# Miniprotein binders against q56419, part 40

Target 1, 326 residues: q56419
Amino acid sequence: MEGRTLEEVQEEVFKRHGVLVPKKELEDLAKALEEAGLLLTEKVEARLKEEEEKLKRERPMRLAGLSYPEGEREARAFLEAFRASYPGEGEEARVLLMPHLEPSRVPEVYGAALAALEKTPPPERIYLVGVAHRPLKEKAAALPVPFQTPFGPALPDLPALQALDALLPFELFNTPLAFREEHSLELPLFFLKGRFPEARVLPLLVARRSPELGEALKVVLRDFPGLLVLAVDLSHVGPRFGDTPLTRTLAEEARRRDLGFLERLAEGEPEAALAFLGANPTRIDGVEVVASLLPLLRERKGKVLAHRLDLEAPTLSAVGAGTLVL

## First folded at step 17 (miniprotein)

Design n4
Fold by ESMFold2, fold request of step 18:
Structure n4 (fold): chain B 326 residues (1-326), chain A 107 residues (1-107)
Amino acid sequence: as target 1 above (326 residues)
Amino acid sequence: TEEERRFEELFIEAWELLFMGYDSGNPEILRQAIELFKEALEIAKRTGDPEREAAVLASLALAYYELGDWEEARKYAREALRIAEEKGIEYVIQYARRLLEWLERLG
């Protein structure tokens, strides 16, 4: 590993971060099944085309009944339970980093995000930046439609989205199907919409780092102020992610990497945070999002409110999650 | 056929759930995928379709691996491999061997 160029290290980190070896096995088997005619049929293609047309009008809930309740009353009680799982006070956020991991696994981390939102004046709009788990046609994408939630539709901020699109060297509205199952937007949005029911949303995905996105967002935020949310997870370690079984040493390293990353972001030093990760050996999620948004993170100081490295005992693996306010 | 259409519906939905469960880290979604794969497996056995049977067994092996039930993952991977070797289903052979070798390294 020593002696490789920065470009070579970044490329390895991107491959490992975006598509892990076990994720690659899942994708490779799916592709082989498609080629065998078992997953990609004329009926499936017609269904996907139909779904793509629907996604040009709205994005329905996909995780209701799975990750959160479908009914509004039950959803509000669920939201309150998450806030209660973090007994501390939050701080006002202009930028919020929060997880997109299954909420029941890290309830106090989501609770910390709610505590921060409690201290945050209701924004006119939320720039919600998630991690693309399906390929995008470009480095980043948006879907300019209402996202359904148990609290009602989260309406898009069309003027801000159009301004952003106009500043980018690529078409921003480029891969509707990538949003169909994208939990990195849906899970954080549940919490954001529950707290800020009147805020409009810019639902954004990053597949690969885009300096152009960060530069454009810096301009758009001056004319369209709002809350910037980085919906990212941290370390991914263990066999589910291509490692040996989790040990105390690997867990300690993952925690150190997570907290070191977050603390450097909290000091307003996002380049130092990325450099600290090096080859990103614990596969911190969200590196591409942070790398895209450097202009918005520089010199912005804040505080880490919560962190958990959540153990997956059955898989001998773990995923880190944190809440950071800037 | 009606059985063939039902198999396809189950198998496709199970794969969508498998991706969702993996990406979100939600084991209940993985368990739902497994339930659908098991129903699809019974159809493949009834209709005597060895490629479908091997494909579902390989998919179950992957689902159980992701859930952390590695005993079941080995079981289904071995069965997938036996059928695939007998019938010459190369992509299942390659996948099942890689998974079994990986599981051996995990100990």
Scores: ipSAE 0.675, ipTM 0.897, lowest interface PAE 1.7, mean pLDDT 90
Fold by OpenDDE base, fold request of step 18:
Structure n4 (fold): chain B 326 residues (1-326), chain A 107 residues (1-107)
Amino acid sequence: as target 1 above (326 residues)
Amino acid sequence: TEEERRFEELFIEAWELLFMGYDSGNPEILRQAIELFKEALEIAKRTGDPEREAAVLASLALAYYELGDWEEARKYAREALRIAEEKGIEYVIQYARRLLEWLERLG
């Protein structure tokens, strides 16, 4: 079978059969159900309001007992196990790119992140930039409240958050409900808090590329130094993401794109990393985060510590994850 | 009614879990969503609300799809479609058909 590019296969599948975009289908059905009065009831609205009010005080754990242990002792053992899954040594990070995928899927990638954190002096604050999987009112958002973890609350750096807000052309503290279940913050924060219990956190979400965010953060980081963490996954391929079942060709393309992206970032060429992805046919989710943080990533050289394309066998789909130190 | 309230609670929570499960890649979350949908389904059946029943069935189909259980996804999608066609629930008809078409392509 002649080496059709993934793009050609996707195009052919798209042309012949239409591509089901599972996320869109999920959203479309949800919307239809809401319009039918089945999902958005007065009661739901009241609940959402209550949840929003609670989020003014703290962000509770949502994935405790599901993705990581709720108890501190068990959580520490969890961290040790993940660290043990990566046989290498880390490097000091000024910028850490790490996954936000279900930890059990890519343990060694999280292990690599932990290895890097072992070589990193405890920061005063962590700029944790995740991916908004829910819509935001603005391109980016922050939630300036304690995030609960098994290791105690991750406290916000309010002065730094306020400084950031002041430099943005939009309200940073928007869409608090988008944070309530956002795993792209919760999962990496588990590892970060476990390693740096005293670090304050700036929990940030990016929905769409915001050059303003990167420029603002560059200024803020000068006055409020800290560790920058990009909590991003890489390629998303297979039926869960609108592709055919994973093939060798699809997997190779996903790996190529993942590694090519990470390597260019490691060379301090984030624009080249983005350009390399083009239309992003393998759906690297970190593109909007990287695009937002260009000023902070330029000319920083580093090392790719780990990469995995993890097969979810039941769905014949795969997600890429990587750990990069800059 | 108490049953309607319980249905709404279950259905909403199940959808929250469904979104979380999709995004996180944790299949256990999807399994939890499925269990809540099943409870909601039983209520919908008891109350005789075909729209709620069809809606839950469509939701279950999607949840099983995300879990990679194509057979169960097809089963629930077909049942959703059946009820929706009988009762003229257009949005479920359209969705269930699309999902079934996709599932047919997967094998």
Scores: ipSAE 0.713, ipTM 0.916, lowest interface PAE 0.8, mean pLDDT 91
Fold by ESMFold2, fold request of step 18:
Structure n4 (fold): chain B 326 residues (1-326), chain A 107 residues (1-107)
Amino acid sequence: as target 1 above (326 residues)
Amino acid sequence: TEEERRFEELFIEAWELLFMGYDSGNPEILRQAIELFKEALEIAKRTGDPEREAAVLASLALAYYELGDWEEARKYAREALRIAEEKGIEYVIQYARRLLEWLERLG
């Protein structure tokens, strides 16, 4: 598509499929506005350079006051309310899969994660693996700085991060600005830091599946044991994601795909879980993370603690979220 | 020119919120983006800047689509299209037309 504008590419996709792709429309319009000087001005570029320099020292909260409270006392009460939303008991986790969807939409799913953490001995470190929502320069990235939370800074595990970087065929610390607004790390971290205030963190993002990451992490985890957290969402269906309006049939299919994926992971069969999804028609976003981490998931059995396909009535859409312990 | 600086601040912040609300699935963040876009729209109208006006209208149309208020999305997309066709703002024309055609099929 060399030499073609974003508008020409989007028109070709629309003509060929008859489908509006909402995330791509958002990205393409933003790009066009940047080219027109409305979103990427000299003032904006200067601000982004300042923010990038700040990100070399720390990652500030972006969702305080929006997704969780700003103050520590309110944040602690908020955390406990989420735990109360899941009345069951958890199980000890060496691997935890939890969502990154807006917490108020799936409170019992986050509550199940908290229940699992109650049964989990405090780890020295947490390998927090999210889904990159902005482009990375490589298949995966990390940001080796403190992440601010209402419970204090989540400190990076620099020795483990450096060991991981040394084992990869690309520089791990490659795209600081991609972390600036990355909710797939910030939202799970709120819950993790609230329960394990002393644990260090390896904040990792996957943009595209990387077998190299999984092999490297297997080596690093041997020498730097800790809790592995896959911070991923499940199905995304409906017009917000480029489908026709959600029907009961599509919702039932999305739920079946979510649960089938999770149950196969719970049986220690991550390749079967990926194969079960095929072309991934309900757009489970956990697939790239799972595909990257196969060596860490094989033969590790566990249990699905919670699942919800959360319906968005105004958009006729839904997003799935689950909690899995291995 | 002070109004132009305010427009830029509002428009940029609104777009940051729009991405955050879409990605996180938080409709309140989307509503906050819409509030900022509406203030930016009033500034663009007062300063008589048709490209800024069309850009904000297109942005509002997408924001309302993502929020699920498809009647408002159609309204802003049509208004964006009228201005963009008059002034030759091609990227707005193309996005507004695609959105309107899609919305017609959804409704």
Scores: ipSAE 0.662, ipTM 0.892, lowest interface PAE 1.7, mean pLDDT 90
Fold by OpenDDE base, fold request of step 18:
Structure n4 (fold): chain B 326 residues (1-326), chain A 107 residues (1-107)
Amino acid sequence: as target 1 above (326 residues)
Amino acid sequence: TEEERRFEELFIEAWELLFMGYDSGNPEILRQAIELFKEALEIAKRTGDPEREAAVLASLALAYYELGDWEEARKYAREALRIAEEKGIEYVIQYARRLLEWLERLG
């Protein structure tokens, strides 16, 4: 009798009884409120238009004072504290996978990323690929403007961005409002700008897997060499994400999937990493980014520097984070 | 009116924070959202708009759920449901019922 794992039984029980996918519930309520005229007013639309026009010039900090210090001096101390939280040494990165989770939750994972950056020669440009937590008009997007940081503006590499746009079958410069509050770019950029103040940046978001993006980037990287950064989280498990409260079994499964994913990436087998996840029942965040960047990840061997499954005790939920160098 | 304008501003900003807090995993952002929702709730009560009141209560229930305060989430969901049932606000009724059912399963 092929013993149903406790997990399969729990999944089945939850599926049968209508699992609230919390994000879907958020989205469904928001949509209902929008339809009721409570979330989209003429004034809000006007504000959004103004913000969209401003985003043609610069992307202001949104998380300064919330996730990291606004002042440069305090921001530098913040960087050093995070670096200190990782006891190891880094390795030179050509590709860096790092988290975009709230930094205070996984300081040593960000510390590992900083350790890798210390061993990395300053790049001319950074290809920063984050996860779109808001809908995009296309599978991927870029915002070709300065991003504000406590260390000064991160300037876009316009020539490289234009070269990328020219190779894509869709308009790369779409959905500027999706960048306004996107932490998957802002948080890693804080650390990147702090370490590489002179590097230009290509801020990219992926909403859905785009093989075209990976192929285009592979070509662009030949003429415009730089550091590739995947800003992605790993498993999301527990009540905040539609599961039961975190158990030992659920945590072990999340860790197994996180580490199995990272290890296969470290072996230069990104397709095997994706296949290993299957339906992605623990909701690894970075799957669409990795799926988009397959041509850049193939045959690249590397090392997992850090991993953490961070428990959020009030919600009995956990999020996985990792740092990988390729 | 100025109060209606203020309500809309608060309610929208609170929802923006709610999404940010959910996605980032920063509970302080959720707490800020809750404070804005509470201010919006007081306006809705003063203006006597039961739809706005029910909408804010449902939103608060969700915010507290995301924060892990399931007791407060239940409280606000029940109140949202009560008002929505009294006034026939169907989308809030449906949401609040689903949320309460989920909260009952969490213990």
Scores: ipSAE 0.704, ipTM 0.911, lowest interface PAE 0.8, mean pLDDT 91

Design n4
Fold by ESMFold2, fold request of step 18:
Structure n4 (fold): chain B 326 residues (1-326), chain A 107 residues (1-107)
Amino acid sequence: as target 1 above (326 residues)
Amino acid sequence: TEEERRFEELFIEAWELLFMGYDSGNPEILRQAIELFKEALEIAKRTGDPEREAAVLASLALAYYELGDWEEARKYAREALRIAEEKGIEYVIQYARRLLEWLERLG
């Protein structure tokens, strides 16, 4: 111990291991409450089984009245207001990257997505790829049922989903309860269904990177062409995500990481985009989706239409969101 | 009983909202979870159920932490800890202590 006391070494080790991981604390408390019989009772288990059976038929709205209006008229006005938040012009997209963050926090980023959709011929189907916020039994999953929206049900493209399932080394139709509250599908779908009311949907979740998914999707897209949507957020920094309080320097770094990632994707260089993030110190949450979909992103050039690193002043934290067309 | 049934409904719904609010980054959803937790807390107090009371207080502390109201988070964590230490509710003790230690670092 060259010039350092044992106590000093022990303190440094505790500082390295003493950080709070807020998502983990949420999950750990919920698990402890389940084990104590307060969250996972026989009545709750019966209700969950009932919900799982219902999810075999349809996926209801969970965020109506919370993130967007429930009524169709109000929902259309809401959609128009978001488009107006982005005064620029879009570009035609074969691949669209858009956020799944609460829409009111980044209205112009969603507006940019709507602007891109205005320039995009109505697709027969939309491959909507979100980020699983609850564990999946496999690396990825789909739920082959109608998703309810204020604009009517978004119908599944069953032939395309079945073709995709047949190409994967795991059952694609797994973990239906993970879709029950999954906002990374529901929030983008509101905008997509509102703009393309006739398009069918492949609602997909990625939990862990799956090269198999990307290879299979490349094959399926040949026979079932459509719009590919990556519904992902970017940097997550600050105490809400296990960092120290947000500083100007951390915000500038997060913004630089977000834009550098998006720009490399826009150059058709998704491997370079992932490499640019290194250990992903600002916790861009799109990395597992991008890593899964490399075959669909390579050599496809495009443009970043919008970006915001949105400050959460009360939590001294921030979340990044962007819109990219390829 | 009817009050036990109502507590369970409130507590479970509040936890669903807590996850949804955290994941989506929507503070209004977190505020709705808090209102349900507060109603559940009143039931736990009326029924004299210290584990339910401590569990709701710990849940409120987490909800306020996620909302960024760290003074309220400390308040509910300390009350959860007080009851949990008195009644030997170990998982609440451990949770409340971890949160309070983290909040001290945040200042």
Scores: ipSAE 0.565, ipTM 0.871, lowest interface PAE 2.4, mean pLDDT 89
Fold by OpenDDE base, fold request of step 18:
Structure n4 (fold): chain B 326 residues (1-326), chain A 107 residues (1-107)
Amino acid sequence: as target 1 above (326 residues)
Amino acid sequence: TEEERRFEELFIEAWELLFMGYDSGNPEILRQAIELFKEALEIAKRTGDPEREAAVLASLALAYYELGDWEEARKYAREALRIAEEKGIEYVIQYARRLLEWLERLG
């Protein structure tokens, strides 16, 4: 094939076959329904306002009974089962990259995260950085309230959050409603709170890359040391994401990108990891988070503990998940 | 009316679940959304509101698509399109056509 690199051909193939962007279709239909007065009513607005006011006090569990048990005893058994699903031993983490995908889809990947946490001294605080699946007013946001878990509330580190806010060129405490149902925080927090019940938490969301966030966090971490957690998924391929059904070639490409991304992070080369993805044709979820945290990831060497490309058979689609320790 | 209120409640909750199910990758959430949409659909049929009916049908088509039930997705998309064309509901027409085109490419 004259003149194009395999990578260029792959990128073109990915661009040509993506006729439907399912997320965009969801958003477009929702918007049209709102404009038609079917989704956004005065009653809904009043409810949302009430929920926003409640979020000033606490963030309730949304996925209890759906993704994990609500009861503490059952939740502990759940943690133990997930840990058991990973046959290896962990390593001490200063930075932990872990998934936020439905836990039952990638149990051993969460198990690897738990294994790493077993080797990690209890931190005073956890910087939990998730992906904003809803729009934010700013590039990033925080919710400075207790997050409910089966193990009790995860309490915010208010001094550290205040210090972070003071260093950012935008208001950190924005878009509280974006946190209401955000699973990228709730799911990893279940595991983190279960392992470190006394740790304070900084629940952060990233919508768009913010170099300012990474620089600010670097300063804050000096005065407020803690565990940094990136709660991110990897590739999203197949019909649910606008691709053709999963093939061996598509799966191999997804794995190549996932592992190539994680391995470069493990080598302490986050810029190289981002560059390796280019236009991100397999839709790695965590790109904006990593791009925001470059100052904290540079020159840190670590290890990939687990990776899975999980097939959802009914949709012939797959999602990548990984656990990385730095 | 009470039925209209109930419809709105169900439809909104179903869409909240639809978004959560899509993003989290939990199919059980999508199934819950579908059940609420089905209840909303029955209300729309009883009240004789073709716009609400078409809207729910389009939503169901999308939910089934995300669940991987492409046969049911096609069924509901076709029905949404039919009603929308009869009543001139342009946004549903456009959406249902796009979804059907994609479903045809899948097989």
Scores: ipSAE 0.714, ipTM 0.917, lowest interface PAE 0.8, mean pLDDT 91

